# Ledger of designs, part 19: VH-VL binders against q6nml5

Target 1, 200 residues: q6nml5
Amino acid sequence: MFSEVEMARDVAICAKHLNGQSPHQPILCRLLQDLIHEKACREHGFYLGITALKSIGNNKNNNIDNENNHQAKILTFPVSFTCRTFLPARGDILQGTVKKVLWNGAFIRSGPLRYAYLSLLKMPHYHYVHSPLSEDEKPHFQKDDLSKIAVGVVVRFQVLAVRFKERPHKRRNDYYVLATLEGNGSFGPISLTGSDEPYM
Below, E stands for the ipSAE of ESMFold2; O stands for the ipSAE of OpenDDE; V2 stands for 0.75 times the mean of E and O plus 0.25 times the DockQ between their complexes.

## First folded at step 4 (VH-VL)

Design e01 (framework fv_dusigitumab; at its last look DockQ between E and O 0.27; V2 from the best seeds 0.00; counts 0 for: pae O 3.2 > 2, grease 20.3 > 18.9)
Fold by OpenDDE, look of step 5:
Structure e01 (fold): chain C 200 residues (1-200), chain A 125 residues (1-125), chain B 111 residues (1-111)
Amino acid sequence: as target 1 above (200 residues)
Amino acid sequence: QVQLVQSGAEVKKPGASVKVSCKASGYTFTDYDINWVRQATGQGLEWMGWINPDSGYTGYAQKFQGRVTMTRNTSISTAYMELSSLRSEDTAVYYCARDEYSGYDWEYYYGMDVWGQGTTVTVSS
Amino acid sequence: QSVLTQPPSVSAAPGQKVTISCSGSSSNIGNNYVSWYQQLPGTAPKLLIYDNNKRPSGIPDRFSGSKSGTSATLGITGLQTGDEADYYCATWDDSLSGYYVFGGGTKLTVL
């Protein structure tokens, strides 16, 4: 589930932005931006944060022809660092907030996980309530014990399936999760304890 | 009303820099990427790059690498495109345009659905 | 010089159907969704088609898009004088960094 992994990345920065200063801060900033934007990888899951910077190598660019033109020069530095990651896996128990309710399921946000889909088929004893008696009520799923799964409700669920979506065009990846409430009764809406922790 | 409003026309000398602004309104600024596209007179559209206002991440066309800098100020929902070392060939109308790249509901969407009015940048001696 | 190839111009009479082709390669149209933009004279481009064949709100069904292999096509039925404009296809090109690319544009003249 959670891991600390050692990673190596090439970080590209524009030479003109250095203005004769140390490249460390710009490199770190760019690295962080890259990870934030990329969000996740297939191997390690979601990037949660850099825990340590191990090393910054020398510029990898061998473009001698552009040495005197800082305006057009891109510098590439190899960076070694450690990163905390979260890799959702089948069987994981997570909690998240219902973001959207459909007639056939609900979408749950859980930490970095944007899309955990909870199908009605995976909500035993729940039924969809479309037309509430009160105009103030929103569509929701309701169980026999009057438990409700509605937008804003925190739900504990188990990961049934995981799908990694790679988007090479914008270098932004994501994980999709199929959620289930099936089990021994421990899954479903929970009372907020003031924590937005996505994991048990 | 969703709209992008760009800064006014610019006249610059060769070698100078220009910074064009693009102010967003009517929607959550951080939810959409901002692209920059330019068009020389009588020419086609040329993609320059994009920025994610949330992460600040940028991707530039190779042609402009090293000369273009895209930034944003989320507090005022404004994106900026700075082009340096201007040359006559940089004379064009510059557009900002938002796009949505979403995989929500297992569907993907991409298109620049809102455009700024354009900013004319003239580079002349 | 454009990565995507469009005919420079097309023309037809009002009421007729026109098609604008967009030819690319496996690294762009072959692998990615195609968008189409309409640019009226003196105005900013307008999104006409996205995701190969989807129309944004406000775009009439006279406009259609299709994709096959490494080519895309914009169809305009019931041509109107107001359709006279430049049309651009666009898509992502798969590369190390990923680049958005436009076609060279097609000038549509309504006869």
Scores: ipSAE 0.076, ipTM 0.683, lowest interface PAE 3.2, mean pLDDT 87
Fold by ESMFold2-Fast, scan of step 4:
Structure e01 (fold): chain C 200 residues (1-200), chain A 125 residues (1-125), chain B 111 residues (1-111)
Amino acid sequence: as target 1 above (200 residues)
Amino acid sequence: QVQLVQSGAEVKKPGASVKVSCKASGYTFTDYDINWVRQATGQGLEWMGWINPDSGYTGYAQKFQGRVTMTRNTSISTAYMELSSLRSEDTAVYYCARDEYSGYDWEYYYGMDVWGQGTTVTVSS
Amino acid sequence: QSVLTQPPSVSAAPGQKVTISCSGSSSNIGNNYVSWYQQLPGTAPKLLIYDNNKRPSGIPDRFSGSKSGTSATLGITGLQTGDEADYYCATWDDSLSGYYVFGGGTKLTVL
């Protein structure tokens, strides 16, 4: 599900990158970079975009004019804003592009969600087809009607389970999802020409 | 096949800046973070910082805050490390190294598994 | 000075076993995974061990790693002359805002 939420972040920026009369632009750019990198939070899911800037406060330690140290100072600004988010949840119906095929399942990317795993156990009537070294054909999953789940194919699926993963030293978060094609005849490959990779 | 190739040796005057490049090949450039590590003659390894090539986000060691800048150009699979206000103490071999896989695979390495050949930077008057 | 302490040198004969220690604190080794790197003279470092005790593909099983409390150990069995190199332990340090840190290095001489 999509939401629009208010949040606040402290934005750290090197004093030399400030624009003097108009420091707001560099602070906003740094905030955007921080959110794009962090990618997601536990409470609200993936950050999709800033929808409104509410306020930028004064730096927490005012030393813009200081040259006491050989290195530039880092300043911290509190920023309040609204953000559109996407939090995957059990039961959600999503569409995404297959990015990796293994003998026992496939990884699908759906918008900002890079890790949706569709197990062969959750692909009713599909079986793995090994691609011989000498053939044009790539490894894929196939049904009797010749429908294929292969790299590049867009698949409609349902979310079975959601896991939030943090990488604290890298300031990067993500979501892992288990997908299924069970329970609805509309799940599986669909005919689309567009890409679902919003950050490319 | 998988490799990181760095730019050639540089000789700089004190106070100048140097920009070292690190070109990736044989893998998806945006799937791995790039770290920068230096080594002065006869000394140990010193970590400088890292960049996420997908987001452009950087983290720097406190010692280098304010005079190091790490960037990348995804269209040519190249990372850059620029060090300003050079001093004789900055004379070292500078390495780039990939770390932390974020692509599509069950196996990945949590350490720096592929390193560039190194770029010698000499700062002399 | 490094926050991870290694002996400056170790030595042993071909075919013997050697261990290299790496001592830290709760904010680095005690709370994070340890990696080990080998640096042959005139070359870039090479990853030997990651996640305390895992080997990358292509690293012989005679190289092993372990971690206990705030210390880590690199073990090398069946020493060969080609093992003469500098060895570095490394980990993240939480007390330095997630700063990655290397040990001071250990020179291994195969007698």
Scores: ipSAE 0.561, ipTM 0.791, lowest interface PAE 1.7, mean pLDDT 86
Fold by ESMFold2, look of step 5:
Structure e01 (fold): chain C 200 residues (1-200), chain A 125 residues (1-125), chain B 111 residues (1-111)
Amino acid sequence: as target 1 above (200 residues)
Amino acid sequence: QVQLVQSGAEVKKPGASVKVSCKASGYTFTDYDINWVRQATGQGLEWMGWINPDSGYTGYAQKFQGRVTMTRNTSISTAYMELSSLRSEDTAVYYCARDEYSGYDWEYYYGMDVWGQGTTVTVSS
Amino acid sequence: QSVLTQPPSVSAAPGQKVTISCSGSSSNIGNNYVSWYQQLPGTAPKLLIYDNNKRPSGIPDRFSGSKSGTSATLGITGLQTGDEADYYCATWDDSLSGYYVFGGGTKLTVL
C-alpha cells in the first residue's frame, strides 16, 4: 500500500560541514542520504521520496562542545517531514520485471521491491526450459500458448507472503515477497516490449 | 565463485598513510556490506568499520574515527580502506570481509561469510 | 582486552568433544546474534556459526553453537587434527553508536 506519512528523524551533522550559513541545505542533504541508505521501515515500508519538509528544530547536543575542536563536534537536529511510502502486503497485486531465472523459479523486481520470488510451483502450466548446449537460448519458463517468463519480461502477480529484513546496526532494511500466478487468469506475463500508446 | 581479492603488501614509515583495495567478484557488489578487520601478528581480530557499497554510507569503530576512511568504486566492484597517521602498532594484516546478505535467498543471516586473503602493512622506522 | 571473554586455550584428544565459551554482557551477547569464526594457521578467518546456532553451507554438523543469557558456547565433536586453529566469537555491541567486536580468541590444540 502507497501512503503519505509524517515522519521525524534526528539528523546528525559534523560541524566541519557547516560553513556558518543556514543549516537547511546540509540537513536536507543528510536526511536524504539517511533515508536512501535505510531503504525502508517496518511500519511504513519503502521510502519513495520526501514530499514536504515541515520543520527543523534546535540542535539537541547534550554535551558541552569546545569550539576549539570544531572537527569533532556533532550537531543533531530533529527534522519533521512527510514522505511517500510503499508497504507490500499479502494479497497485493503487483507488476514487475523478471531479473533472474533459476530452474525452480524467478526473481521479479517491482519498483523498490527488489526480491519478489515466484516459485515454479506457483506458475500453473509453466515448465522450465534451458538448452545447455545452445548458447543463444536463455533459460525461461514456458506455457504451451507461447507465453514465457524470462529475464526482462513484465509479470503481474499476487503477493502470498511478506518478510521484513532488518539490519539495525547498519540501519538498512529490505522487504522480501513470495509471489504467485495461481487463481485469477489475469496473472502472468504482460509484455516484453513497451506500449505504443503514449501518454502526454 | 564469490571472491574478495586485496592489494599487495605495503611497507610504510610512521606518519604516512596506506590505502588497501578489495576487489569483489562473483556476486552483486552493491548487495553486501564490506567490513574491514585487522590482526597484528600473534594477536586477535579487530573490527575497524564497514561500508555499504550501494549508498557509500560508513560506520567506523571509535578507535579509528578520524584516521580511517572507507570508500568504494562501484563501477569496478572495489572497496578501499585508508588509514592515516600510521604508527608502529598499526603493523598488521588487514582483511576485507563481506556480510552475508542474499537477495536470492528467502533466508538472510548475519555474519562475515567471505574474506579477502589479507594485506600485510608494516610500519617501520 | 575485548569485552567478549574467551579462554586463551583449550585442548583435547582426537575424537573427543570440546566446548569454547564466550562471555559478554547485555549490550552485546544478551541482545545480539553471535557468530563464530575459525582461523586455521596462516589463513583468513572462516565463518563457522552465525545467528547463534546456524551453520553455513559446507560446515559439518559436529560444529554447534548456543547462547544463554550473556554467554555463548561453541561445541566441536569428533575432534580432528585439522581442527587445530584459533576460534573467535563475535557480535554487535549496542553501546556508543554500535560496533562489531571479536572475542580475544581461543587456541584449540588437538593432542
Scores: ipSAE 0.461, ipTM 0.753, lowest interface PAE 2.2, mean pLDDT 86
ESMFold2 (binder alone), look of step 5: mean pLDDT 91; pTM 0.938

Design e02 (framework fv_dusigitumab)
Fold by ESMFold2-Fast, scan of step 4:
Structure e02 (fold): chain C 200 residues (1-200), chain A 127 residues (1-127), chain B 111 residues (1-111)
Amino acid sequence: as target 1 above (200 residues)
Amino acid sequence: QVQLVQSGAEVKKPGASVKVSCKASGYTFTDYDINWVRQATGQGLEWMGWMNPDSGYTGYAQKFQGRVTMTRNTSISTAYMELSSLRSEDTAVYYCARGPDEYYDFWSGYPYGMDVWGQGTTVTVSS
Amino acid sequence: QSVLTQPPSVSAAPGQKVTISCSGSSSNIGSEYVSWYQQLPGTAPKLLIYDNNKRPSGIPDRFSGSKSGTSATLGITGLQTGDEADYYCGTWDSSLSAEYVFGGGTKLTVL
């Protein structure tokens, strides 16, 4: 599900990157960079974008011991803002593009969700095709009605399970999803024109 | 074949900057972090930092903060490491090495080490 | 000195077994995965062990890793002359600014 949530972060920025007129633009740029790298949090899911800036507090004077290099002095500002987020949940219906095909399943990307795994066990009536008829075709999964799941194909699927993954040493998080085509005739390959991957 | 190919040897004067390149091939460049590691003659390995080629985000060893910059150009699958204010003690072989594969994390962590290394770039700082 | 401590050298005859230790703290080896790297003279390092005890494809089972508490060990059995190299342990350290740290290296001489 999509949400708009209030959150607060301490933003660290080098003093040399601040201009004398207003610190707001550099601080917002650093905050956005930090969120893009962190990618997701457990409570709210993927960070999609900052929707409003609520407040920027006073400098906390971080790393004062760097006085030997005034260029490297770090200033820390408390920032309160609203952020649009996407938290995948069991039962969600999503659409995404196949990015990788293995003999036993495929990885689908749906917006910021990079690791939605669709097992062959969850593709009723599909079978793996290793040797394509055309030399330009890649390995794929195919059904008797000639539908195929191959790199570049957009697939509608349901979320079966969700896993949050932390890597604190890299300050980076992610979500992993198990996908299924079971239970609904509308699941599987679709034609999608003129837009990026939708969340449905 | 998966490989990292680095730029050629450099000779610089004290106070100059050097920029080393590392071209990746045989894999999806944006799926692995690129680490930079140096080694002075007869000395051990010293980690300098890492760069995420998808986001451009970096983490630097505290010793190199303010002197090192790590960047990439995704259109040519190339990572860069620039070291400024060179001193004689910066004379070393500089390596790039790829880090963990984000896709392989799904199978509980392979590779979690630096599994592919460039051939190294010798940087000599002399007057 | 290095954050991770290794003996500077070790030696043995062909066919023998050697072990190389790597000692750290709770903020590195005690909480993070350990890797081991082999560096032959004049070459780039090569990954031997990752995730404490796993081998990449192409690494023979003569090489093994283990971890206990804040220490890690690299084992090499059936020693060969081609194993003469410098060996380094490496891991992430959470107590610093999230840095990767190497041991000081161990020179293995095959007699």
Scores: ipSAE 0.015, ipTM 0.578, lowest interface PAE 6.3, mean pLDDT 83

Design e03 (framework fv_dusigitumab)
Fold by ESMFold2-Fast, scan of step 4:
Structure e03 (fold): chain C 200 residues (1-200), chain A 123 residues (1-123), chain B 111 residues (1-111)
Amino acid sequence: as target 1 above (200 residues)
Amino acid sequence: QVQLVQSGAEVKKPGASVKVSCKASGYTFTSYDINWVRQATGQGLEWMGWMNPDSGYTGYAQKFQGRVTMTRNTSISTAYMELSSLRSEDTAVYYCARGHEDYLYWDSGMDVWGQGTTVTVSS
Amino acid sequence: QSVLTQPPSVSAAPGQKVTISCSGSSSNIGYDYVSWYQQLPGTAPKLLIYDNNKRPSGIPDRFSGSKSGTSATLGITGLQTGDEADYYCGTWDSSLSAGYVFGGGTKLTVL
């Protein structure tokens, strides 16, 4: 589910980076860097982009004293903005590109979602092909009708389970999704030339 | 084929700064975090910090905060660790090591290590 | 002192099994995944175990890991002379802002 939500963040920046110029541009750049690095939050999902800047408040003054390091003065600015987000949810129907094939499943990337795992157990009628007829072919999954799930193939799938992963030590979050092709004949490899499913 | 190659040994005087490089090859440099770990002679491993090559974002161990700076140059797939205000106890082998950011390594430790750079701080 | 506690040394004969412990707290081992590293003399560390009990490609199955509560264990079966090395556990520690911590290391001798 896509949404547009209002958020507030405290943006920390070294005083030396301001150099007497307007602080707005460096603060906005740091905010964008922070959001790109953080990737996602539990409440709203993946950060897709800032849609409006509402305000940049005054410096809260945060000083760090480290062994005569006077250059480590940190300034903190409260920033209010709106952000477009994507929160994956059980039952969602997504499209993505296969990025990695293992013997027991594949990883699919759908926009900001890098970790959608499609288990072979959730691919009805598919089987793993490790040693293809052509030695130039990569490992893949195949049905009797010769339909393939291989690196580069776009697959339509349903979200079976969602896990939010926190990495607070790295100030980074992500979402893990389990995918399935069960329950609908339209799931599986697709042609994008006639796709009726919108993604932005 | 995946490897991290570090710069050569350095000898510095107390109070100087040292900058160690770590050149990545055989993988997408911006897809994996780089960690820095040091080891003094006869001592254990000590984590110094991490840097994300895509964003440039860093996290430093509290002990090194204010003395260490971790950066990268994505055009040459190289990470850097600069340690300032050197003391004799900074004499150690410094390693760069790749962290998790891949489909296979979700919340793992450090899977690929540089060969190490010996830094000697002496008067 | 290290945040994670390991015995300083352990020894066993060739072919035997040895166990190396790693003790922490709820903020580290109790919170996050544990990795184990092997360091042969004069070399960089090598990842042996990640995510508590998984092996990277190329690591023999005689190396195993486990975790219970705030403690982790590295098991080595069928000991070989080439296993003589220092072994370190490691994990992220939430009490140290954005910090990874290693155990003090265990020297394994095979005699």
Scores: ipSAE 0.049, ipTM 0.601, lowest interface PAE 6.1, mean pLDDT 84

Design e04 (framework fv_dusigitumab)
Fold by ESMFold2-Fast, scan of step 4:
Structure e04 (fold): chain C 200 residues (1-200), chain A 124 residues (1-124), chain B 111 residues (1-111)
Amino acid sequence: as target 1 above (200 residues)
Amino acid sequence: QVQLVQSGAEVKKPGASVKVSCKASGYTFTDYDINWVRQATGQGLEWMGWMNPDSGYTGYAQKFQGRVTMTRNTSISTAYMELSSLRSEDTAVYYCARGSEFYDYSGWYDMDVWGQGTTVTVSS
Amino acid sequence: QSVLTQPPSVSAAPGQKVTISCSGSSSNIGNEYVSWYQQLPGTAPKLLIYDNYKRPSGIPDRFSGSKSGTSATLGITGLQTGDEADYYCGTWDSSLSEGYVFGGGTKLTVL
């Protein structure tokens, strides 16, 4: 689900980047970079954007613990802000683009969610096509009505399971999702096939 | 066809800087981190740092902090590693290597695709 | 010195089995996944094992990995002359001063 939440982060910034700038702008830019790199947290899901800056506190430290004869260049500021987030949850209905096709399933990207795996076992009435008639076609999954799930196709699916993955040493997190097309006839490729093409 | 192709050999004097390039092809450049690893003649592998092509974020091994800078140009899918204040002990083969997210849920690779290496010789 | 300890060399005859150890600490192997890399003479390293025991596509099942406590082991069965290479273990070190660390390397000679 989408949410707008208040959160706090410590933002580390080189002192020289504060020269000649407003005190808030370089700190906000660093915070945005930190969030884009981190991608997600366990509590709130993916970071979609900063919606408000609430406060910036004073520098917490000089980057040198228990040393009184060395100059520090890194400042750390506590920042409170409001962030729009997306936390995938079991039962959610999402849309995404197929990025990779394997013989037994496909990986779908839905906004910031890169790893939504749709197993062939969860694609009712689809079958794998490994050697398409046309040399221009790549491997894909196809249903009797000629609907196909192939790289580049947008698919509507439901979330079956969610897992959070951390890499603290790289300051990066992600979410993994298992997807299904079962239970609703509207799940599957999102495409409009019509005899009339819009003029505008 | 996933590959990393590095720039050619360099010969530098002590105190100079060297900038090695690493051009990625066959995958989405911004989806995978780039690591830099060096190997002195007859010695083992030494990790220098990583760079995220999407964000530009970097992490450097403490030994190289202050001397190394890792950057990228996403328009040409190329990563760069610049090492300054060169010393004779910096003579080594420098590799770039892709740190990846394994899409089939098998896990994340630390370094699955490697460049061919760039020899950097520092001599007076 | 290398944070991860490997034997400097191992040797065996074609068709035999060899194991290469990699010893670390709680800040690396004890809490992180281990990878193994093969470096044939004059070439770049190649990933053999990731996530302690998994093989990338194209790596034969003669290569295996395992981890117990703060140590990891690479096993190679049915040795071939083409396996003669340097082998490195690697993992993340959670102590903030390091990052990724490699073992010192083991030279495998096929007699």
Scores: ipSAE 0.059, ipTM 0.634, lowest interface PAE 6.0, mean pLDDT 84

## First folded at step 7 (VH-VL; framework fv_olinvacimab)

Design f1 (at its last look DockQ between E and O 0.71; V2 from the best seeds 0.00; counts 0 for: pae E 2.2 > 2)
Fold by ESMFold2, look of step 7:
Structure f1 (fold): chain C 200 residues (1-200), chain A 122 residues (1-122), chain B 107 residues (1-107)
Amino acid sequence: as target 1 above (200 residues)
Amino acid sequence: QMQLVQSGAEVKKPGASVKLSCKASGYTFTDYYMHWVRQAPGQRLEWMGEINPSGGSTNYNEKFKSRVTITVDKSASTAYMELSSLRSEDTAVYYCARGEYLEWYSGDFDYWGQGTLVTVSS
Amino acid sequence: NFMLTQPPSVSVSPGKTARITCRGDNIGSYYVHWYQQRPGQAPVLVMYYDSDRPSGIPERFSGSNSGNTATLTISGVEAGDEADYYCQVWDSSSDHVFGTGTKVTVL
């Protein structure tokens, strides 16, 4: 779920970017870029934002040597901060928007979680509907009443399983989850406009 | 750091079998499916099958199901593919590839071994 | 029996845009993934889930998928982009299907 956690990172900045400036702003900007690029970690989940900057330490190292006297200095600062995070967990009840409908299920986005997979096997009483002869009807899943799950529909679901994925080179991480509509928690499509309106 | 290292090239006669290996390192072997994909000279890539290293469950392309066996050795972080009753049409480069661990859906192949050439000639 | 058809080749001048199509019956109801394969090398993932770009792939690579056509677009083409390109889906038979392949030539 959502948390606020204390974290630390070594932030590397080219000395050229600090000429005539205090180090605070360039360091914070680089820290944000580094977190956005990494996206998530196994311990804390997705990074949502920095909530407080606790400290910036002294420059830790630089990589200039004598053969490279013309090279700009690289400065590394230890930074301590607090960060708002989102870690999906089994049993979580989430809401998200359907982004893709497949023959066998749907992918739902819930904030930074781009890939919550809802298998048709986990949609009691739904069946797949698509008219290949007509582009007017978009693919969807239909319950035997008026409920349907299609692109753009907001769905309340429960997390069955969580998968942390490290892509090659470990430069960017992600989370995938398995979703379900089974159980007692009023799962399924919901109205964005509130009570008494049809689902959209 | 991540590596998928495949066994060396093989030359076989028609009717023989071949067993290829794919050793993984740099990631948690049991967290990802392993797939086998082949490519005959000048042809498209062709998926052969997959294994879940955690429990050893497999799915095979129906084209190969009667002749292919995919297994793992979890302690060695190694997957194997055995293809029996070889024909000249089985001459190809055989790749292992890592896939996501997401039940009831299968997606992209984000890391590939170097490939193993198998030549079947009479 | 799901089939993915790509043009056999695309020729493009440096700095111009290459568009590589992948055609399949209602391919827009699948996620499409794309691979680059240089001669004698293993494939490398260059686009996944229609339009997500792996780390290390330049921004000039982009993807789209709608109706019966998915497209990998390479803008500002460089000599290093010369390779074979394959699309791939996971189909309703639970098989992974690759496209016929497109050779991109930079002239």
Scores: ipSAE 0.680, ipTM 0.850, lowest interface PAE 1.5, mean pLDDT 87
Fold by OpenDDE, look of step 7:
Formats: C-alpha cells, structure tokens, sequence
Structure f1 (fold): chain C 200 residues (1-200), chain A 122 residues (1-122), chain B 107 residues (1-107)
C-alpha cells in the first residue's frame, strides 16, 4: 500500500523568487504545491510527500532581457524526485476515523483517504441506532456487545473495493474505498490515539 | 478542458416528444454517471434520471419513469434524454450533469451542461 | 418522499455573512451538496459532502450538516455571490433530491 516512486516533472517558478539564491527551495516548494493540488494519480495513488530531490536540470526557457516579455520571468526546470505514495488495494487492512454516519453506513477517513465507505451490510451484527427523542444523541451503529461505530471512533477495516476518480479542474483526484468488517473478528472499533494515517 | 455541450432549444406541441443531446469531452465518458435535471421557470431543480455510460443501466425519477428514456452513444461520448407525451408543464430548461460513479454511493454533480430550453405550447 | 426546505430568500450586505439553511428530517444522516446558480446560468457546485470545497471556490464558502439542518455559510459576501443556492442529497429511496432554493441578494 505504501511505496516510494521516482518521478520526473517540469517545475515552473518565477525568477523573482530566486533572489540570487539556489533554485532548490523554490522548486521544492512549487513541486510540493503541485502534488498537493493533484493529490493522487491512478498509477501511484496518493502523494504523501517528497522523500528526495534527485536532480534539477537546467532552465528550459531562454531568458530574454526584454521588459515586455513576462515569459522571461518564468523559469522551467526539469526535476527528478522520489515521492512516497499510498495506493489502497483490495485486501488492505486500514484504520481510520469515522467522519459521517448515514442510516445505511458510515464514511471513514484514513490518512489521505477521505471517502472509505463502510456499508451496514458489511458490518455484521451492527444495527443503526437513532433516537429521535434526543437531539443530543448522535446516530451510530451498535453491536450486541455495546461497541459503537460513531463519528470520531477509530475503526479497523479491510478494503473490499477501490475506485479512482480523476477531477482535474473542479476537485482533486481521489480514491474511494468500500470497506468491510467481515473477516476473522479483528475488525471494528479500536481504542487508538493519534493521527488518521493508515495503520495495518 | 472538461465540458458538457447540449443541443439547442426546442419548441414542441403538447403530446409530442423531444430528444435532447449532451456531448461530453475532457474526461473518460464511462467513468461517471450522466444525469438529467430540469428546471421550470422560477422553480427548483428537479432530478429526472441517470445513466451509467459503461453498461447502459438507468435509474429514473418515478415522476418521469413512464415518459423519459435516457441513452448514450459511447463512441460519441454523448448522452440523450427523450421525453414523450409532452405537456405545458414540461416547459423548462433541461440540464445534463456529470455525477459521481460509485457502485455503493451516489453523490454530487460536479459539471453541468449549459442547459436546453424546451418550450411546450399549443 | 424526502423533502428539503430552504428559505426563499436571504438578504445580506457586502462584507457580511450569509447563512443558507437546508432542512430535512434527519438530514444529518445524509451528505449534503450545494449549488450556486446565477441568473441565466447553469448550476455550479460550491460545496460537496457537507463541507468539502471544490477547487476554485473561495475559502469564505463553508458548509455544515447536523441534526435536521444543513447550512451553507458565505462570509465576506461579495456582489458576485448574488445567486440562487440549492442544497441536494441522495437517498436510495428517493433518488436525488434538491432543496426549494434560496435567492441570496446582496444589498
């Protein structure tokens, strides 16, 4: 599920951002911004971070000292780098926090994965609990042993299906996961504190 | 760039049928559902139905189920909506809209066509 | 049938905050999406999954959903925000349902 991949991209920065210094930092910053904006790709999954900047090539643009040429202020560098990625796959065991409870399931966030859907049909022995009499009680799923799946609860689950959606203009690329608690009994609510990063 | 381009305005008589088109570009046509939503003058948006371009499966609003047919031509990345037995109340702007395609959940509409005015008058 | 009710209109002065509500029975158990529609134009998605913002939508747009009410909040309202706003949910029994719509007027 986690990998380090080598990538190559052209990075465009404004010449004014160099201030006579090495382009290393500005390039890294721009590259990070681009990856954050893209969020994910079909091949590699979610971009988690740059682990190494391997090489910076020469500027591809010819600098023309022309006051009327704003393009001269944009420098484009070919960059080679390594990136840590997360690609959810069928069979993966993940942990995440319940962010939304629906009447027929729950959505879980697990690190960069924002939309893992846990269907009620995939929560054996759980039932939906909603008290219309108490506005203070939040809907949740409850098992006979009184374990609860509610907003804020950390849940260990298995990935049943994965879908990638490319949204280049209006939204970030994203992965959707169908989650299940079915299995050897190790899945369900857990008592963990910490980040929403995926744990096995 | 991602776009949905709809066919032009239509004027129809009561009892007639109208078939509108929506051409998609800039994305993989089969990766998203295509929806049809209409809006009568001064009224709310009203969902009519959806189609999965990959398999051709459809779901319709019960209100329109007997009169509406949604189809696709995958080779042309085009969706169609045919509405029969037109009534004056069917006068509206009709929109195609791209919807999230998940087998287990349906969500929002992130891209819309420009709309097609259909006028039904005697 | 699942119904979504919005106030018909909301008036707000420039720079102030507009709040558009969408009411439905147990709407908090659904994800709510919001659309902006300017006169003579197609709707534009401005909020999805209660509080997620599409690229290009200003941060002054925010969303919440709990209990029986979902809310779209527009802080620092600008003249360009004048439009009709619609909430929308998906219900497996009622398919896709839109709210009654709210006209936001910038005074």
Amino acid sequence: as target 1 above (200 residues)
Amino acid sequence: QMQLVQSGAEVKKPGASVKLSCKASGYTFTDYYMHWVRQAPGQRLEWMGEINPSGGSTNYNEKFKSRVTITVDKSASTAYMELSSLRSEDTAVYYCARGEYLEWYSGDFDYWGQGTLVTVSS
Amino acid sequence: NFMLTQPPSVSVSPGKTARITCRGDNIGSYYVHWYQQRPGQAPVLVMYYDSDRPSGIPERFSGSNSGNTATLTISGVEAGDEADYYCQVWDSSSDHVFGTGTKVTVL
Scores: ipSAE 0.791, ipTM 0.906, lowest interface PAE 0.6, mean pLDDT 91
ESMFold2 (binder alone), look of step 7: mean pLDDT 91; pTM 0.934
ESMFold2, look of step 9: ipSAE 0.540; ipTM 0.795
ESMFold2 (binder alone), look of step 9: mean pLDDT 91; pTM 0.935
OpenDDE, look of step 9: ipSAE 0.704; ipTM 0.865

